# VH-VL binders against q10081, part 35

Target 1, 150 residues: q10081
Amino acid sequence: MSNLEFVYKYFNSLDVKELYDIYLLRTNVFVVEQKCAYPEVDEIDLKCGHLMLRNANGKLVAYARLIPEQQQTVRIGRVVVDPDERKNGYGRKLMLQALETSKQEFSSSKTFVLSSQEYAQPLYRSVGFKKCSDAYLEDGIPHVEMRLEL
Key: E = the ipSAE of ESMFold2; O = the ipSAE of OpenDDE; V2 = 0.75 times the mean of E and O plus 0.25 times the DockQ between their complexes.

## First folded at step 23 (VH-VL; framework fv_indenebart)

Design g2 (at its last fold request DockQ between E and O 0.68; V2 from the best seeds 0.75)
Fold by ESMFold2, look of step 23:
Structure g2 (fold): chain C 150 residues (1-150), chain A 122 residues (1-122), chain B 115 residues (1-115)
Amino acid sequence: as target 1 above (150 residues)
Amino acid sequence: EVQLLESGGGLVQPGGSLRLSCAASGFTFSSYAMSWVRQAPGKGLEWVSLISGSGDSTYYADSVKGRFTISRDNSKNTLYLQMNSLRAEDTAVYYCARTEDTGYTYYHMDVWGQGTTVTVSS
Amino acid sequence: QAVLTQPASLSASPGASASLTCTLRSGINVGTYRIYWYQQKPGSPPQYLLRYKSDSDKQQGSGVPSRFSGSKDASANAGILLISGLQSEDEADYYCMIWYSYAWVFGGGTKLTVL
């Protein structure tokens, strides 16, 4: 059964196990799997919302952070699916929920942005994002800015 | 004490216009988003429009888009609703209500006026 | 199909409990939304009661008795307002509300009768 549960909390509302699960997933993918030796934990985590997708066993299978920015904009970052849970459509489910949650939690925001590696662009395009910049480096990896306007 | 006082209601024929006002006192008006909510006789609540504290963002119910215009004058602590092309179904008590505007999130409407009555009848 | 649906009326005896439902349209997941509740007595504007998104994200309105509480029934896709220990003063119209698609949306309201 796909008894999936989305949980959204602002940083100060996270319990210690939730924080542990988030950093374990992010570090395993962004540092270990991608072999990118960079401080993955940053101060943005302290002032944003954290969107978690858990399966029926309570495993954190996908995650994104939702960062309110100026000009009625929300940045969606640290988008990740557990490697063992890929090919279940969780990336798209996460992105759709991130948009829906952002519209609830940041009521006036109609602009959504993210920084994407090239291989991830099809996912973001599938939920309505469009490339809006030339490539640039983020931690030595090429990225493009993508935007959705509602 | 926080107060909201509506005025400008009355009897008008279909196709006519009215301008409602809501005078605010006892709080920093520009820090609050403002809504108009209406209630037809014997019916439920219907949200009509919202304007952000700065006035830069406006929102409308589909039933009034293109006919009603929300505005505010922060120097006079006054909210307005310009109602054009009025129809019988616009007959209602019109309330103004405030919500703290954090710049990101709107929450519940915490203070309401007593309402002003608009009657559209031929 | 309405975004929010409430039964038109409900009656219950003094001292009993009333469970008022606010059902979201199919395709709108109740889990994502903060459900707001308002009480309205005849001749008066509505008054805010409480909001509920989850047990960790809820708020009781100022001066609202603790016998009013919010919850959700995920299988019914509904927000719930529970009023326990009903008193005659609880007789009123009750509205749910959400922020949906850049608009406040009210339910149709439930008239609660205490007798």
Scores: ipSAE 0.656, ipTM 0.882, lowest interface PAE 1.8, mean pLDDT 92
Fold by OpenDDE, fold request of step 24:
Structure g2 (fold): chain C 150 residues (1-150), chain A 122 residues (1-122), chain B 115 residues (1-115)
Amino acid sequence: as target 1 above (150 residues)
Amino acid sequence: EVQLLESGGGLVQPGGSLRLSCAASGFTFSSYAMSWVRQAPGKGLEWVSLISGSGDSTYYADSVKGRFTISRDNSKNTLYLQMNSLRAEDTAVYYCARTEDTGYTYYHMDVWGQGTTVTVSS
Amino acid sequence: QAVLTQPASLSASPGASASLTCTLRSGINVGTYRIYWYQQKPGSPPQYLLRYKSDSDKQQGSGVPSRFSGSKDASANAGILLISGLQSEDEADYYCMIWYSYAWVFGGGTKLTVL
């Protein structure tokens, strides 16, 4: 795992290959794998930061976007691990890095929030997030709001 | 011209207290975060504390948490560092440094004072 | 283990290039960090040189010569300060810095001697 590399960039700093890899991974998982047709690519992509995890071969194996919100809050969104790369602990690594990167890029941030698919809650709990809402549907998929306050 | 001037340094006994001041001029004080950085004799730089431009957020190095308090008076363009329960290892030149504050992110320290010397000794 | 590690000293000849390293502790991925560099001469406060996160995210301090540049070595998990065309006036201590876990963290500093 020493060959893993994290990179964090804003939209305007992404090269064509990076953008391609991000959208490919997100589409393959959130649209195709989850059988959910929705506007996956949105305007938030233009304003948020993009956290990328690549393996030694340069493959994008995990991704998340960091979205600054009001009141020193950062929303972590589009958390995804490549289906072929799951069970390698990349999800937790990604979340830990997402939190640390958030502390750097949004230095005064104190609250971290995310919309978790119900089944994914254990991952986020493992890094300190707690459920803070009832279940709701997002694009037909059950979600809960989770929060970590530091 | 942008300028920072530290004052308040001196000799104190262990367990004593001291308050440092940093007078800022030549820029909009409240638009910048401010940091204290210290340097023990013959040693490297050690960040001590940071306060946001508005003063709403403060941060401390683990080595000074619970003992030091950073504050600012934007109406007087002055930064403060209240140092309590001083220890020998707190002996250093203390610099105040202007730190960029975008509201989301703190960046580098681009302006430094000349420093004020704090000596903690019996 | 320190968050940032710098070699204690480095020597180079006038006109040569000096490469100063700032190694991040294992588990801290350099690819996500903005590395800041400072120069300090004896009897003077530190001076900001530059910051570097990537080629698309970097900044040169005001009045800092272009012969100072930042980069990263991902394989070494390190930030790099390159000084090209070394001048005698470049003899100084150099410190790297990052924002880590709600704190500024400095490296131990490197004393650069110009032979």
Scores: ipSAE 0.894, ipTM 0.950, lowest interface PAE 0.5, mean pLDDT 96
ESMFold2 (binder alone), look of step 23: mean pLDDT 93; pTM 0.946
OpenDDE, look of step 23: ipSAE 0.823; ipTM 0.930
ESMFold2, fold request of step 24: ipSAE 0.653, 0.654, 0.640; ipTM 0.882, 0.874, 0.868
ESMFold2 (binder alone), fold request of step 24: mean pLDDT 93, 93, 93; pTM 0.943, 0.944, 0.945
OpenDDE, fold request of step 24: ipSAE 0.889, 0.892; ipTM 0.948, 0.949

Design g3 (at its last read DockQ between E and O 0.62; V2 from the best seeds 0.77)
Fold by ESMFold2, last read:
Structure g3 (fold): chain C 150 residues (1-150), chain A 122 residues (1-122), chain B 115 residues (1-115)
Amino acid sequence: as target 1 above (150 residues)
Amino acid sequence: EVQLLESGGGLVQPGGSLRLSCAASGFTFSSYAMSWVRQAPGKGLEWVSLISGSGDSTYYADSVKGRFTISRDNSKNTLYLQMNSLRAEDTAVYYCARTEDTGYTYYHMDVWGQGTTVTVSS
Amino acid sequence: QAVLTQPASLSASPGASASLTCTLRSGINVGTYRIYWYQQKPGSPPQYLLRYKSDSDKQQGSGVPSRFSGSKDASANAGILLISGLQSEDEADYYCMIWYNYAWVFGGGTKLTVL
């Protein structure tokens, strides 16, 4: 706990350095590493919560966004771990914290959804998500919808 | 002026039933979540139940689940608590409270009623 | 183990500060939770004082003096209500509250005596 810190802010509470760190991490992974040209920064960012995991040096090592939807549902998106920090269990820690934070910040939310690439499905299953769709393309990459109901 | 007024308290036998009411005025009732909170004599606060502004979401403390039912009639600006299978430990002052709500998040209870007393005793 | 634990009583002198703690059960991280504080005087319903999650996510109740403030002690896993410049009128019961597992949960309350 002394070495890791979660920070959650709704968009209008982010400072410019936090926003910069988020977009650097997201674009380095989703655009550059995955070699997928698309408008990664979108308007959803303006209307959602942003969950950051920082290490003891203040480095942003993991991130997710929490998007309120209708029918007591939160969508967890842009789930990412810094490439140099992978295999430290941060993905699972991030997902557990995303669920706990969603219950706090979206008080009535009992349904949690996400769009998963193939490589991430084991992570989401480990925290209780289940596949609920056939595969579809999102920005040219195969995805499946996954859902957790509490 | 925002006001909440509880009624319906009284003396009841164990195993009996009561229905509490909370009359609201001075605000748009359907825009607010509402809670019941109780306080046994000489004891601390215990949250009992919450209902969303629309009435679509309800929540209960474990101590009352299955015995108590929260409801609201937005056309009458009235909150209710139906209490069945009453026990001695349900003896308390019952407050209704308006719960701060942004549409996503339930926040603090900003307005409280004066309370109505329920006594469960042989 | 209770979800929230508060000491039953606390005494402090007029003009001093009182630091009221609200400790979360082990396994529940105080950093995730918004801690709400209420004051209750004899014969009255509780009154909302303030809430605190972080310095960027906090709110003072209407008309509540700035000498009341919230913070957290992460090493103790606790929310803190600080009352500075204590006045005799601050003698009251103080409750913390969180939204936990789809329920409001109150602490047991602290009786503050100003002597």
Scores: ipSAE 0.732, ipTM 0.898, lowest interface PAE 1.3, mean pLDDT 93
Fold by OpenDDE, fold request of step 24:
Structure g3 (fold): chain C 150 residues (1-150), chain A 122 residues (1-122), chain B 115 residues (1-115)
Amino acid sequence: as target 1 above (150 residues)
Amino acid sequence: EVQLLESGGGLVQPGGSLRLSCAASGFTFSSYAMSWVRQAPGKGLEWVSLISGSGDSTYYADSVKGRFTISRDNSKNTLYLQMNSLRAEDTAVYYCARTEDTGYTYYHMDVWGQGTTVTVSS
Amino acid sequence: QAVLTQPASLSASPGASASLTCTLRSGINVGTYRIYWYQQKPGSPPQYLLRYKSDSDKQQGSGVPSRFSGSKDASANAGILLISGLQSEDEADYYCMIWYNYAWVFGGGTKLTVL
């Protein structure tokens, strides 16, 4: 593949441009594209890890945050691919890296969970996640809990 | 003084078993994960196994899975490595190493023993 | 292909700088990993030198001289150990290490000779 680069940083290690890119991408997708007004930026950002995928031009093309939880569990959240960069397999690449990075950063964790928008389930299933809840609404959008046990 | 002392090495025939011990002193044993790392003669370092501070999580290199078992007795400040079905390629100096364990993340091995030699030969 | 690849040997003169590389296998992105470095002298166990993930996430081992530093080369997908002001006592084997897929993985090691 092209010169893609993954970078994983905690909030206090992000530079201004990185933070800007993350919030721009997240708000453009989760708020604007999905027509959902909610407090997208939250305090979890301050304490979680931020996984960034950039292309050769330095553009942030995909992003996810890794959130440690109790009982050796890692929640993968805010999974997003730039609308202009979709259909390139970045979603799967991001998830595979998210899992690997989780294994490193949270070395003892073997359970991975996420809240999937219903339409996005195939992506997560492709990397081993399984639905483990009924559908529920989150900010008016149908979601399901998915889990991967390793 | 923080120190680790390995023991239990020796000569064993292929297919045999051996149990290594590592006595820890000078630190709160249960607060650290522990690793075994081996080094074959004239070769590089190879991680063998790791056990969390609590002992509830264990990890193994593919080369030893199913044959080696790592364990610990925190009341005795001792780390163990039960080695079964030993092979010639298991011949090495075996080091125990203190590994930082934050409860979420394992970090570097900052304290090493002097090693104990295991020789598997007919 | 090995997860971590190190040159077998490297030579440098006293007072010079030595750059030791630890190349990660393709598909394993160095930007996400914390690289650990160890020094081993003949007849001795390894000694932890330092770890480096980024400039904001790095640590120097206790008693390790400041002339030892870690960095990354994203273009080469490699971790770098830089030894400046080489001393004769720096002659040793150097190993890099990462945590990968629930395992510690060492590089093959680099023998550094100080001429």
Scores: ipSAE 0.897, ipTM 0.950, lowest interface PAE 0.5, mean pLDDT 96
ESMFold2, look of step 23: ipSAE 0.695; ipTM 0.892
ESMFold2 (binder alone), look of step 23: mean pLDDT 94; pTM 0.945
OpenDDE, look of step 23: ipSAE 0.768; ipTM 0.919
ESMFold2, fold request of step 24: ipSAE 0.651, 0.706, 0.702; ipTM 0.874, 0.887, 0.891
ESMFold2 (binder alone), fold request of step 24: mean pLDDT 93, 93, 93; pTM 0.943, 0.945, 0.943
OpenDDE, fold request of step 24: ipSAE 0.889, 0.876; ipTM 0.948, 0.946
ESMFold2, last read: ipSAE 0.720, 0.689; ipTM 0.893, 0.887
ESMFold2 (binder alone), last read: mean pLDDT 93, 93, 93; pTM 0.941, 0.942, 0.944
OpenDDE, last read: ipSAE 0.884, 0.878, 0.894; ipTM 0.947, 0.947, 0.950

Design g4 (at its last look DockQ between E and O 0.62; V2 from the best seeds 0.00; counts 0 for: pae E 2.5 > 2)
Fold by ESMFold2, look of step 23:
Structure g4 (fold): chain C 150 residues (1-150), chain A 122 residues (1-122), chain B 115 residues (1-115)
Amino acid sequence: as target 1 above (150 residues)
Amino acid sequence: EVQLLESGGGLVQPGGSLRLSCAASGFTFSSYAMSWVRQAPGKGLEWVSLISGSGDSTYYADSVKGRFTISRDNSKNTLYLQMNSLRAEDTAVYYCARTEDTGYTYYYMDVWGQGTTVTVSS
Amino acid sequence: QAVLTQPASLSASPGASASLTCTLRSGINVGTYRIYWYQQKPGSPPQYLLRYKSDSDKQQGSGVPSRFSGSKDASANAGILLISGLQSEDEADYYCMIWYSYAWVFGGGTKLTVL
């Protein structure tokens, strides 16, 4: 029996502590650890689903956002694992749950996409994503588009 | 008043074909996904097929894939089920049902027709 | 094995509570899925009762009494329909349903008898 708990909420259902936990994790990793001056909080957060993985102590250890797009597509973004919790397989568990949750919450969606930095490609390939673009710069950082069809 | 009226049921031999219709009234038909659900005599409910409001997406139960085709004519407010290669196990009452749709999520079937009976027997 | 399993029948006394279960197949986690419940009386189409995914993601059908409620039993991997204060009119078949693998899937149904 796992003592891990997934919680999924659309933005309007988040409570303030959940929102705080999400932004703390995202900013600590994407802004502070990665030293990337991105506009981390954006308006996409207002109109997407938020997938949280919590451990037995209630700590948010992994997170992703699920963004419905046109053409029956879901974009998975802001994929992050707490630095102190890495090497526990949470990234893969998070991605598998993100796909399953998307199929439930976005019933018609059969296409899944993400924009991956180079270091994250092996994780996404491990759950079935395939690179579908050449590298490009997004806000000065190299990315590739990756895609999964179900 | 929202209404769904099925028609086109009847007796057909195995291997035969039948087309069911469902006439919709009292709502904006193109705004809703539509389903066919069947119930064999004395048995439970089995979902058969779903079509999106625009008609661009279709879904089928494994038991009917390749044999049944769902379609809709939004100008006539009519849902169809073309049933080919019929088998004895397709014998059932067939309901059409309006499916709540929020653009990305299909929800519960809120309005049901009274059903039309299909009997597949030699 | 079936995606959803319901007991074929259940009996309960008027005024008591009935707890109807809808168990998902191994490998399909109930926590991920929105469980829909339908009631069907003889000679009538099914009627929507409610849906439940979590306490923050649930919905009661229009006109459905509050004595009908949904929940989940995570240890049993099951959705639960609770009917409190049973009345004779609650005698019916009850079906659970989920969206799974791009299909609506019904359970086999439970015949509730109010004795």
Scores: ipSAE 0.552, ipTM 0.854, lowest interface PAE 2.5, mean pLDDT 92
Fold by OpenDDE, look of step 23:
Structure g4 (fold): chain C 150 residues (1-150), chain A 122 residues (1-122), chain B 115 residues (1-115)
Amino acid sequence: as target 1 above (150 residues)
Amino acid sequence: EVQLLESGGGLVQPGGSLRLSCAASGFTFSSYAMSWVRQAPGKGLEWVSLISGSGDSTYYADSVKGRFTISRDNSKNTLYLQMNSLRAEDTAVYYCARTEDTGYTYYYMDVWGQGTTVTVSS
Amino acid sequence: QAVLTQPASLSASPGASASLTCTLRSGINVGTYRIYWYQQKPGSPPQYLLRYKSDSDKQQGSGVPSRFSGSKDASANAGILLISGLQSEDEADYYCMIWYSYAWVFGGGTKLTVL
C-alpha cells in the first residue's frame, strides 16, 4: 500500500480540487449516509489543518481535521473513510497519521481528544484512545468523548 | 547581534556528571525554544534535548532520557544541560541552538553556538 | 531502520546541479512533514539553509542563496535539496531534519564534493 499518499494542509493552502474533494466526502458521509442535516461546513475549517489520504489514482479515500485547543490539546475531527474504500484499514492508518501529524504541527501538545460516534469507538481504542465521558447526542447521533494522553 | 556561547565542556570519567551552559544574547531569549545538539567525532548530528521558551515543556532523545536534564533561566538568558551518568558514547561537541517556538509548534534551529567539547573517557 | 536516510556522499562539478535526497522510512509519509536542511563545513557549526513542506509552506534561511531550494519526491518518499550552479564553497556536509514523535531527527548527512 505504498501507493497511498498523505497530505496535510491548512485551509489557505488547499487548492480548489482538494477543498472540493474534502467537502464532497464529508457531506456524502456525515450528511447523506448518516441522514443528518447539520452545518457540516463550519468556521473551524478555516483555522484547522486538513489531513488527506489519497490512493494511487488520486482519489481522496480518507480524511480528518486537526484542531488545536487549549492546554496542549489537539482535537481530531471529521474522521471519515470513503464508503467504497472501507475495510481496507484506512481508518486506522488515518488515525495513526493524524496523531503523528499532530505531534509535528502542534509539537507541544500531549493530549488528543475526539468525539466518537458510539459504534466507532473500537477504531479509536485501537490507537490508544479511551472513553472519558458518558454518551451524549450530537446532532441526534450518540457520541462519546475519547482521550489519549501521551 | 544574535549570539550563543556554550561552556562547561571538559574531560570526565564514565559515570561522571557535567553541566553545560549556553549564554544567549541579541534576542528575546524567552521567546524561543532552545535545543542541544551534539556531534561525535567524525559523525553526524544528533539532537539531544529541547526546552520550550517558557520552560514548561522539555523533550529528550531516547539515548539521553533519564540521564540528561535540560533547563533554562530566562532572567539570565542562559540554557543548561545537566548530564549525569555519562558514557563514552556521549563524547561529542555539544551545540546549543535557537529554535523557533510559536506556542504551537517548533521550527528550525536558525542560530547555533560554536559548541563545547565533552569527552567521556576512563 | 533510520527515520531519515541520506547518501553518504555525492560529487558534482562546478556549475552543475546537485540533488541531495533525504528518504523517510517506510510508514513515515513525506507529504506531511516539514523537512529542514542544514549545511556544515569543517570546523564550523551547522548552518540552517531552508525548510520545505510544500510550495506554499517553505522558508529560505537568511542569507542563503536562491540556488538552494527544497522539494519533495512523493514516489520516493523523500525530501530533496537542490543546489543549482554549484560553487566550490558549496562543498560541505548536508543534513536533513524532521520533527518526529516529539524529537528532532537528523539524517546521517551527505558529504558533497565539488570537483
Scores: ipSAE 0.819, ipTM 0.929, lowest interface PAE 0.6, mean pLDDT 96
ESMFold2 (binder alone), look of step 23: mean pLDDT 92; pTM 0.933

